# VH-VL binders against Phosphoribosyl-dephospho-CoA transferase (mdcG), part 6

Target 1, 226 residues: Phosphoribosyl-dephospho-CoA transferase (mdcG), of Bradyrhizobium diazoefficiens (q89xp2)
Amino acid sequence: MTSPCKHGDRPPGRHDLVFVSPAGWRAMLDARDDLAADSLLARWPKMRWPTIRRRALPHEATGVALGLPLPPSAGKKRVALLVEIDHVASVARPPSLQQARAYAPRNWWPTLDRLDGLALRHSVDARVYGSLAWQSLTGLDYVTGRSDLDVLFEFRSETDIDRFVADVAAIETSAPMRLDGELMSADGAAVNWREVHGGASELLVKSIERVVLLDRHQFISGATGS

## First folded at step 1 (VH-VL)

Design p2 (framework fv_polzastobart)
Fold by ESMFold2-Fast, scan of step 1:
Structure p2 (fold): chain C 226 residues (1-226), chain A 120 residues (1-120), chain B 107 residues (1-107)
Amino acid sequence: as target 1 above (226 residues)
Amino acid sequence: QITLKESGPTLVKPTQTLTLTCTFSGFSLSTSGMGVSWIRQPPGKALEWLASIYWDDDKYNNPSLKSRLTVTKDTSKNQVVLTMTNMDPVDTATYYCARIEYDSYYFDYWGQGTLVTVSS
Amino acid sequence: DIQMTQSPSSLSTSVGDRVTITCRASQGISNYLAWYQQKPGKAPKLLIYDASNLETGVASRFSGSGSGTDFTFTISSLQPEDVATYFCQQYDNLPYTFGQGTKLEIK
């Protein structure tokens, strides 16, 4: 007997979608009375909806720490899950701008289209995370009138970072929502795009494991680059 | 050996309610992960999934059928029942029940099917 | 709803020939695709699941391939008993949907 999902050969990164195997869901629900009693959570494995990576707590010494965001109607609570690596069926990148577009409020479409075109011109891989991503993945109502558009911009060595963030800022000036998001290097280190646009000499860089201050050059060349 | 068999009326008048029973053996809906689905096929046409019910009494109905569908189970009798209201001649089809498992959402064992004709 | 489109709608060929049927999903379904064989007057029978896995007891001449949106079902050497209609089915999301079927006949 096999699961239809195949696990990836790399560990889950920041904002990656983590699909738990049916056996992993069964093990979690059997071990957690609170999860088994929740009718929405019981549907998660049947619908094959993903989870997202979170930072592990000290008592979670082994395994993969995951979060499951509930929609605002269910209290906008994040359910903390812990699974063994063998129960990770597959890992996927967050939805592309094009994949999420159909689930977005129609007045967001021009901004999404402008960002998609911008990313293509700058050799950036643009993806959504946060409320729009979860709405597109589940069909549930995550996006509200107060929601930000959260975009992950994975830049490449060819990318002119300064020009790119200036263009992002220009797009935001006409956007009907706050455009939040992160610039991410190939090694998975991320920084808020606004901090880069502000010209700061030191950046607050985030990874799955930790948050550190890096100089601008160090971040652009790679977290360990010199 | 896993077997499923559909039973119910073969002729239904327009506006009446159809009730079909699936009786199965070789597996139980008391077993975690197990489910039974209903699928229909109009003569010479494609298969259409109607509804599924799982071991935990969780139920899913095809939204295109305008809330006409109810699926229930009797775990002790190894039976699943489909009820469809307000039958119309376009609902004339062979109705199948089939096994589904929550870790495998394809249909691995099927009943022989029962032809239901909707006519005056 | 995810739409499943099969090609061709019908096919007539000779015993021993290689037969290829395709199935296209309107959106990405990973490998969550099954293939069924339905002989005249009979219930469908599962042949392939997870796009490429052969069901137990099914002849090795049947195979499947593909992922995402484009899938192929192949019979390496057609036998007389293979005369049937073949259907693909996606199970990535509800409602589960089937292709329109491909009717296979021998000349």
Scores: ipSAE 0.000, ipTM 0.427, lowest interface PAE 17.1, mean pLDDT 84

Design p3 (framework fv_polzastobart)
Fold by ESMFold2-Fast, scan of step 1:
Structure p3 (fold): chain C 226 residues (1-226), chain A 120 residues (1-120), chain B 107 residues (1-107)
Amino acid sequence: as target 1 above (226 residues)
Amino acid sequence: QITLKESGPTLVKPTQTLTLTCTFSGFSLTTSGVGVSWIRQPPGKALEWLASIYWNDDKYNNPSLKSRLTVTKDTSKNQVVLTMTNMDPVDTATYYCAHSGWLYTAFDIWGQGTLVTVSS
Amino acid sequence: DIQMTQSPSSLSTSVGDRVTITCRASQSISSYLAWYQQKPGKAPKLLIYAASSLQSGVASRFSGSGSGTDFTFTISSLQPEDVATYFCQQSYSTPYTFGQGTKLEIK
């Protein structure tokens, strides 16, 4: 299943889904004998499944750097791709918690429901990435007994971040899986929610272009628009 | 045509550090899906994979060598460098560098190899 | 680590014969297996990748088959220039590992 197309003037952010055109797939497979020999990768363009953005290296300046995670049955490798900009057909946000729920193990449902309710109360847009996201997008088996639930929490200026992460931690105590994830500001800067909950004075803040170490106050102040 | 060539010392004393350079032509380590790997072969024995470095600077080292290995690349010089610390006589082998794809990591083009002897 | 076991360790046969070498992985590696030919004093040469795909420029008498844990390499009609040691290699996970090798000789 495909997530809605992204709207607005911002470039694709962390965990956003990138759909490559049929011409782009042909160009990539023609250049890569290893990919062309793989029957699972032959299905990717036929099923119109997405890829994800990765950070471009300096040597990849002319193009869009992409990744494609293979399921555990195919070795859990992340196939790295580079496409011309005009071969990007569309961009979409990662699946919502509600969309992903249908593809999750039944024992994950209470946790997903609690997170959805929490996000609504705190003015947070919660989305899934990682194994559950790929399982919901492809119908392939990505989720295993060892899988984390990976959630992207995009907060608003009105969000009480300290209370939000405390509530996330409380939900995790009753969860049948490890709850991983990132807090993301409106401008696309992200930090692991556990670092914020742990009271770290400095946070490792990630964007699509780079990582920087910021004081906790600086990140929270900038993220809330103050 | 893709070519690779190993260079470095052919004799190393025990406890010293070995540094080998792989110089290549016919491809760039900026090309998506391309890597260079180091493989060694002790005289009369099987091949042993040591390390791989890919266009995206992803690095993989053989854990059996207990952090003795470092692999780096210089894309402007078309070179990959392997450093191996605390050399021992059992490390005597022919050392190869090879071109490899990423998904099916098969070593399709090899250097000629360089014999490194570790003795006092 | 994934252990790769080849059999036989050596074999001797006649020109024109069909030769089969086997390789067994200690766990499933899907189709992530390659076969190499190595002549004395030379670097290995890739013959087969992805278990069954013939490398460009390699003679069609060489073939590979199998998936999971059990793999076979076949030379349909042995030629004098095929005298060499043959190795299998898995690329399913690091560390990438090779079999012990099979030495092929002509009577």
Scores: ipSAE 0.000, ipTM 0.470, lowest interface PAE 13.5, mean pLDDT 85

Design p4 (framework fv_polzastobart)
Fold by ESMFold2-Fast, scan of step 1:
Structure p4 (fold): chain C 226 residues (1-226), chain A 120 residues (1-120), chain B 107 residues (1-107)
Amino acid sequence: as target 1 above (226 residues)
Amino acid sequence: QITLKESGPTLVKPTQTLTLTCTFSGFSLSTYGVGVSWIRQPPGKALEWLASIYWDDDKYNNPSLKSRLTVTKDTSKNQVVLTMTNMDPVDTATYYCAHTYSDEWYFDLWGQGTLVTVSS
Amino acid sequence: DIQMTQSPSSLSTSVGDRVTITCRASQGISSYLAWYQQKPGKAPKLLIYAASTLQSGVASRFSGSGSGTDFTFTISSLQPEDVATYFCQQLNSYPYTFGQGTKLEIK
């Protein structure tokens, strides 16, 4: 898979933000009449808004497969893009809980604050993805009354995974929204935190390229440095 | 070769409206991604971006001056017009128009500039 | 708005000297920065964009570096024709903002 960034940044990981160069946007929009006719998509390069990595189809192996999520008012669709590696300008982590807080509904603030404190106590790096992330990045209305709060929890070898997910479940009990999210290891493998908390013997582990079944104890023990 | 040239009154009285025209050649504002911006510079001071208009008629105005600024284009004449209301002596400056791209935001080619003096 | 601060405001130096000026952004702008040269009585000329990319036709003695909030512009060996005011500009967000300028003079 084509993943190295030309500027020496780390390759895009799960939920990482991919910024397409000005030349890359110009080439894409000039080649795609359907995209160029969309006034919202014309704003993307003007505002320097990112895209997100998606898994490439077999015929896309020579490029970088990207997605651009449109807000609900525009049909809540993901626009599929394919760019040359030279058109990837930079890669950034998804927004932190602190960065996204200002863009969240006010009644979500206590939950965001509790998660931020929890992450600090457990040596977890917590980031937002999904609707809240895109609302914070663009200022457009992505969050609705039915939106989940989507959190990416990157754990370290010191993290007590079982204790952490139990505490996440406790925070959700008083939350005004469904708390969705993924536990991610340092190598980029991710699993839904509810599967870990729910006691499933096998987990659906997701990476940028594949989805595989992995033994629960194997995943957790790897996370704790076993 | 791209060229741009500003034209309009060189003297304006306080409270009056300034209208400047940018006439250009070597590119078209019907071309995808192309835009024209207005930038000013008071004598001996820094550059200040005023407004941009793009190929798709999308417009951006400096928020500090937004209520005073209007930018329009006439693609068939290769012209962009800036209108600025309620002129004040502090608006005395050289006014430039410049070629830009919707996705680059630097100004690669500039007109010669026109000095506009605001005095009674 | 993103504030751009240049230093020094002015300097006088000798032909052949290495000249360095700096530009600081009030918040992170990645590499989205341009440098302009303005000679007396003339419009600005683009020298550098994307913090370090030299515009075509611009002399190789000019260079730029930096990322985030701190940027530098260098003239490796000052020539008489380099007498000018130099401005940085952030390209990261509207409104576009410029530094206050650095006036470069020969002693």
Scores: ipSAE 0.014, ipTM 0.585, lowest interface PAE 7.6, mean pLDDT 86

Design p5 (framework fv_polzastobart)
Fold by ESMFold2-Fast, scan of step 1:
Structure p5 (fold): chain C 226 residues (1-226), chain A 122 residues (1-122), chain B 107 residues (1-107)
Amino acid sequence: as target 1 above (226 residues)
Amino acid sequence: QITLKESGPTLVKPTQTLTLTCTFSGFSLSTSGVGVSWIRQPPGKALEWLASIDWDDDKYNNPSLKSRLTVTKDTSKNQVVLTMTNMDPVDTATYYCARIYGDSEGYYMDVWGQGTLVTVSS
Amino acid sequence: DIQMTQSPSSLSTSVGDRVTITCRASQDISSYLAWYQQKPGKAPKLLIYGASTLQSGVASRFSGSGSGTDFTFTISSLQPEDVATYFCQQYDSYPLTFGQGTKLEIK
């Protein structure tokens, strides 16, 4: 489910969907002739499609840094947006596996179903991001024959992470696509699941604000010291 | 299966306030891109859109009736409520609620309730 | 407000005939147009959205075309169960607006 929350009720995490108010869109389009001239971007606010939170550049520290990925037919580029915090109307979690299933290629359905069952068994909240997420949110063609399935796995304290990633790897062996994705702690820190499964002693841990290199055990146990 | 059902009084006196409830199942107003609209149809006449509310609690009211209309939602109960003040015999109509569904083809109404006839008379 | 004008207001024809209904918007609405079927005493049923996309479960004899301001709805071969009033509706902008309806009858 992608339950919407008003700004301030739940701060946006990685891959969370950010809905910009009509006033915020008007301000952005008025300030950016390149965006206003793009027919797809001019439609974005009318369709009430979301944006995604991105890591802020140094000059963007006082606003909310957002990204908007365009479909491959429009050049497969990400539009960088910056809005004032009072122009954020709401925040929602990325689509669930079940919501995205209806928009996925039919040969992906067994993999999506297996991942949904796996997540339930391991107390993991699994959501899609990337191409399939944007296809399910907009109905536009983002998924291609080369697309990965990108899944965000938010784990809980009861999750056996080593067993979980081993099971993810097992599902991937019979999948018709590459299964990419992130393990995310309750605090919003994320790492690529393949790095955990691959036995790397140090992991690239990502948050909205930064990327840090942490000891594998520290990430798995949640003992980061901050 | 997706269903919506309207409920409320079938008879209203002039100057009174009408309150209608739309109870739905098979979807949630927590889901991005989903909303509920209220539409009415006087006997033998065209459909007239009244109001909409979406997952984000954004409210849209018909400008010709905006001062009389209030739309609210209770996401946990799967209900949307329409309130219309100062009823007049001309407001006699069948009132419908319908789901708004958003995809690449925009935000359109796909599933409608059965409708409830509201008669305004003394 | 965007005005939606349907033509004709009523039509009486024979089973098996090709039926054409037109809808004109007072301003450009791209492809944000839906067509509904309403039988007496029933709620409207969505047939077409996005001007030309057939709703799941709707018979293939129904079709839509057009973009911008001029739109056409067609029934390729009229069946007895198609007797109804048909409405177009724009969803390009608020307020949402409907055509006045076309009443389709069999003579």
Scores: ipSAE 0.000, ipTM 0.412, lowest interface PAE 19.3, mean pLDDT 85

Design p6 (framework fv_polzastobart)
Fold by ESMFold2-Fast, scan of step 1:
Structure p6 (fold): chain C 226 residues (1-226), chain A 119 residues (1-119), chain B 107 residues (1-107)
Amino acid sequence: as target 1 above (226 residues)
Amino acid sequence: QITLKESGPTLVKPTQTLTLTCTFSGFSLDTSGVGVSWIRQPPGKALEWLASIYWNDDKYNNPSLKSRLTVTKDTSKNQVVLTMTNMDPVDTATYYCAHRLTYEYFDYWGQGTLVTVSS
Amino acid sequence: DIQMTQSPSSLSTSVGDRVTITCRASQGISSWLAWYQQKPGKAPKLLIYAASSLQSGVASRFSGSGSGTDFTFTISSLQPEDVATYFCQQANSFPYTFGQGTKLEIK
């Protein structure tokens, strides 16, 4: 139905936003009565809201596996989608801390500001994912009194990882919410920051394709993804 | 139709800073998902990705070049500028700017500009 | 960094022949691979993206296949204008990397 999309963007990494073309949405809604019957899902393409990349199941090897989380008011479920590569219009990074701040509860602002300053000092690019990200992207209510703040910390080779996670832990002690999140290397491999701070000798490292157990030193030194 | 064209000096002395400008038409860098990348090719060798800049001003530089790279954009002029510090003879290459298709595929390229680094 | 290795480094064959070039990634890249054609003195031209998707305006004799670490680029019936160097590129992981190139010539 459609020519391949020519919109440029970076390769999808963990938590990256994937925008499906109008033709791609039309094909999915036409094929899935359950999606077409849901008024909120029918609005997704009209509002130009994104999806997120998920790890593909074996039978999905030829397509792009996607998910979209519904807000708590719609049952807080994650919808699984599969699209042809031709139906991907663009890919974008998760919202920055500064962008997300405008949609966050006011009592979260000091924590967001501290994290933004910390990331700048350590050559880390900090983005939000999870409830706050989806609230900032859609304007819908995803954040509740029980929500975590989920942050993606993309570090550089010059980043002092051990000092960085110690400083993240210090910020969490005065935060009004649980601070969750991932450290991500430039090659897209990610690990929960709390595992690194906890001193584990082996880390559960996640990528778009797989989950592997790596030695702490190997991950910190950047010898990942081989 | 998407077109791109590189401009800048063709000769740079060692230790100097290289500044290249990419001027484009047929798309806008304020359009969501759009980006421009810089790629170089030393004579007779493989292509090497240098940097990318996106509509939202996100920037990515090749880590192997150790902070020598700066990429900026001026969306009103349809221009992207690459700055590379401390040039060395090994940096002699044809420098390209390119429009990116989804997933960092480069679908339209400028003609390239050969930059020679010598004294 | 992900290393991309192409085989063969050079190939000489006849008009009308089926040409096959392979590309191997040092680690899994799913289907995030592109193929480019570069003629002497010219910029590269995108032929295939996402391992198997033909770029708009590119002749149907060009095709790609593969996933994970092993990829193949095929020209079903070689034409004189296809003389060029061909490069693969992974788009899965930062920094993005290219193969060393395969130089294709006609006998």
Scores: ipSAE 0.000, ipTM 0.447, lowest interface PAE 15.1, mean pLDDT 84

Design p7 (framework fv_polzastobart)
Fold by ESMFold2-Fast, scan of step 1:
Structure p7 (fold): chain C 226 residues (1-226), chain A 122 residues (1-122), chain B 107 residues (1-107)
Amino acid sequence: as target 1 above (226 residues)
Amino acid sequence: QITLKESGPTLVKPTQTLTLTCTFSGFSLSTSGEGVSWIRQPPGKALEWLASIYWDDDKYNNPSLKSRLTVTKDTSKNQVVLTMTNMDPVDTATYYCAHSYYDFWSGDFDYWGQGTLVTVSS
Amino acid sequence: DIQMTQSPSSLSTSVGDRVTITCRASQGISNYLAWYQQKPGKAPKLLIYAASTLQSGVASRFSGSGSGTDFTFTISSLQPEDVATYFCQKYDSAPLTFGQGTKLEIK
C-alpha cells in the first residue's frame, strides 16, 4: 500500500523513501569531491536506489535534506545529501514485511510472519526500516548478526494500541533478534513502541520537523483525526 | 529543549572497567538521523571523540580505542551507555555526552552535557 | 584517517582586535567542519557548523569560511568574554576528529 502523502492529504511519513532524479545526482556529485570519489555511490543513481529524509538543519530549510547509509562492508559511512525540491523524482513508503522477508536471514522468518499476522489482525500497516530495509532495497549486505529488526507500525483509529504493543512484546520473547520500532499515526507522528508498552502517561512523539512530549490520549486521538 | 547529563563513578582503579550513562530529553533515538556521541578531554588537553550511536543502533568507535569501547542505547529510557575496559591513568579525563542534529553528517555536536570528571588512580 | 591541523596553538591580543584561527584537513571534507568555544571548566559550545553557518544565538562577530581542506575562523572585534579555547572538528565521516585547539587570551 502506498502512502496517501502523494495526494497531499497528509504530511510525509517517517522513513519514507525519496528517489533523486539523474539531474539531482549529477548536481550533487559535481559539487562534492568526497561523494564523487566513492565508487559505491556511482551505483546509486544507476540502480535507482532511494535515499531517506532526515531532519533539516536551519540552513537547509529551502531544500530537501536527505541521506543514505553505506553497508558495513564499505565502512559504515553515512552520506548526507541536500537537493532542490525539483530534483525529487518520487516518494514511496518503506518496504513491507512481505517484501523484506525475501532478503532477511532465514531465522528471522518466523518473527516476520508473526508480525505480519499481528498487523493484519490489528489493522496496522507494518513496514521495515533500518538495516533490513536497506538490504531489501539494494541487495547489499546491511544486516549483521548484531542487527535489530526495525519495524514501523502505522496504526488506524480502530487499533487497540495497548493490546497491540503487548502482543509485539510477546512476539519478541521468542525472536532471535531485538525487535525495535515505532508506532506511527496517520498524520506521520511516531513514538517508540516500548515507551507505550512501559505504561508511560506522556510519550516522546516525533515527526520529521519536531519532537514533543504528548499525553498518551493526545497522541492516540490526534492520530485518529477529527 | 534538548538536555543531556552524564552519570557514573568519578574514581576508577587501573585495569577496571568504566561505565557511564547519558540521560537526555528533548529528542529520541527512535527518530531517524538522531544520535548521541561520547567525547572526552584530559585536563588541559584537546577534545577526543570516543564513540557514537544512532537511531538505527549503528555504532562508530574511535579506531584507536575500538577494542575497549562499547556503546549501547535504551530508547525507552532516553539513555546511552558507554563502557570502556582496562582503564589506565592516561584515561583520566572529563567525559561528555553530546547530541548530533543528524546521523548522515555524524558529528555536529549542538548540545552537550555538563561533563563528568573520571580520575583513574590507585 | 584524515588529520586535522589547527593553528596557532595560542594567541594573545587586545580587545577590539581581529582574530583569525585556521584549521587544515589532510584530505577534502567539503564543508563538514564545526567550530567550538570552550571556557575554563565548561562544556564546549557550538559556534559554527557547515564551515560558515552561525549557530542560532551566537554573536555576529564570529564567522567561518573555507571548504575542502582549508578553513578559517574569525572574530571581527575581540570582546573580553571571548577569552576561551577554540576547537575545529570534522564530521564528513568517522572518525569525528577535533583539532588541537587554540587558546585565546587578552594582553
Scores: ipSAE 0.000, ipTM 0.457, lowest interface PAE 11.1, mean pLDDT 83

Design p8 (framework fv_polzastobart)
Fold by ESMFold2-Fast, scan of step 1:
Structure p8 (fold): chain C 226 residues (1-226), chain A 124 residues (1-124), chain B 107 residues (1-107)
Amino acid sequence: as target 1 above (226 residues)
Amino acid sequence: QITLKESGPTLVKPTQTLTLTCTFSGFSLSTSGMGVSWIRQPPGKALEWLASIYWDDDEYNNPSLKSRLTVTKDTSKNQVVLTMTNMDPVDTATYYCARTLEYGSGSYDYFDYWGQGTLVTVSS
Amino acid sequence: DIQMTQSPSSLSTSVGDRVTITCRASQSISDYLAWYQQKPGKAPKLLIYAASSLQSGVASRFSGSGSGTDFTFTISSLQPEDVATYFCQQSYSTPLTFGQGTKLEIK
């Protein structure tokens, strides 16, 4: 997996994978009986499975706020974790469509292939997050008959956003699942693709730090907040 | 000594609901890391894991049997109950309950003590 | 789902023989594998967990080895009471899955 970026060559993004060191897991499990007692959480450090970033609560400002989803069969949706920054071993991008394909239900394959081709044509970097991503990362059963396919579409300045989301909507019409996902600007801000396709003049934009309403044109132009 | 024993009906009609009770002794589901699982075996076939419930009420169900399975525990009575809806002749099997051991730092889910099993026949 | 394939499906051998049964996972499961013995009409009995750890009270002639996708279960010197069906089981991911079983008989 990719080491943490020392030069700022790429800004941290939503859904990026965070790997906690063995020492970090040991410190965390020693401090929390509830985590140590959870069978899947006890396996997490041994298997070197990742976590994801979450927005920090006020009392968590000095640490790295992380989370991980448990499979539907486990009954818990997400476990909140807090680690010291020196216990972050590496950071990686979410799995590509091609990497996740091997773990997807076979009837999802045509949709994944269509999305991969679409992303290439529109200069979009397409990654999976959500249930399919976690299934591909862990081998655990996250995908169910009710699961959405969640795709992160990182667009570039040359991307025709309106054409791209229209093409995504066209692919969804023949898909065996609901196609959910986010359009993400280069600075890490994301919005649900369906909101953009719906023509809303204001979009609910999410980042790792906050949720704000932005004008459609501000988001599409890649304007950075403060 | 750890013991588990299954109880419930041995004959079920198609479309009916099966309810099985596992009564155990020698351990408590109040103890961290302890769980009880249900496993079945059709005559002459392989074992199939159905569901597990743990000390903290975490419940894990086999996804292939979605919504048909419910497992509950009564810690004060040392009992775990499996409910399986819409029974079909293909569900004819010996049903076992077994202790599932989670190591706090090992998490190897395996079944170290088993009940004797109860044969449930689904027939019209 | 992780598929567990055992071989052979059945074998016949003599008392005192070394018996080897194998189990193959459809993907890597590290060392998250257990072995069970089941005699006719009886519940399974745990023999080995974590691929190679012998369960307390189980005879030392039983052993396990392997990691990743390929696992081996061995009886160093077969005894008459060892006639049974043997199953492997993975706990790497849900659903927990078992092999189809290997039936062991004496000639």
Scores: ipSAE 0.000, ipTM 0.417, lowest interface PAE 14.7, mean pLDDT 83

Design p9 (framework fv_polzastobart)
Fold by ESMFold2-Fast, scan of step 1:
Structure p9 (fold): chain C 226 residues (1-226), chain A 119 residues (1-119), chain B 107 residues (1-107)
Amino acid sequence: as target 1 above (226 residues)
Amino acid sequence: QITLKESGPTLVKPTQTLTLTCTFSGFSLSTSGVGVSWIRQPPGKALEWLASIYWNDDKYNNPSLKSRLTVTKDTSKNQVVLTMTNMDPVDTATYYCAHSSYGEYFDYWGQGTLVTVSS
Amino acid sequence: DIQMTQSPSSLSTSVGDRVTITCRASQDISNYLAWYQQKPGKAPKLLIYDASNLETGVASRFSGSGSGTDFTFTISSLQPEDVATYFCQQYDNLPLTFGQGTKLEIK
């Protein structure tokens, strides 16, 4: 299980889990007939399942923009939510590879174990997002035969990024699934690991607020500019 | 009413630089959420996104085209300019500019301009 | 890059028929998908955005559905003016990517 961190002014980062308070869920369901009529959404607050941060549109500037992915059996749609900041009860990091392993298909276990070992050797904090993450958080069937393994690799300043992504690519060659994922700096900026492995001189770097093109050196050094 | 129109050369020689201008009316590229993008289509082929410029002056280029692309705006003229260097016959396509607002889907398009790259 | 694959590549059918075109994303794009109609010699025209929202001024016989990786575009009763190539496009992430197109013709 992930443990919520309640104190501090740190806003939710990419793929962070956002727990809405019981009062926040009540206010939201009372205001939204479409959500109240959905049996799975009615179950969500009772089970204390999280939501995820999404990019806010201009008209959503005063609230916290959240998303809630439904499983494939419910149409695999993402439900858009907007809550007041005071209704955010806690924030947690997405599940670790070890936490998600128990909920993964058994044939994924060798890949998960290899990635976990690789991350430890490179001082990378590896976490899952996407279908496996939601399956591990809810116990509902999100993972299908078509699912990718989505991994968030939060690296440290001493991480040799080029060696790390080369090793990730090597692990993928023997994997039973496509391995998607992001390299994330400590300040929350993320880039797809394949772009780094491909040798691109400019990277598409994503944050909660925006997407920018950065020189590879700028991303690795953490310099995004003012 | 939103309108966009592409202009520029219809014939370019290999290795030359292509410069296309999109002239628009009915909106301002200073309005929050608004962007203008360039999309091309080789004859009989799929659409390919090239570049975008947004209300906040953010600019994005398709990584597959390397550093060949530059997109700029001239707010006084209501124009967006695309520059593409080192043209090759494979770049022969109809080039479109298009409007977007709060989401990168395109509700209004220019008529397109066919650019042929040949010797 | 997110790859968008359409099926079928071409369709020949009759006026009044129900037409279904599918679009598959290589990764989850939620509902950030648009559908366009392109007639010969013309620019594309937006029909559907956010997977299922009909653009203003577009005929109600057009509809979209789906979420995640699998999306469907439907024409409930084909009209002669619907002869065109149809494209899907994702806008969940950059670079923006389009499907290869489905060419729709009348027999």
Scores: ipSAE 0.000, ipTM 0.414, lowest interface PAE 16.7, mean pLDDT 84

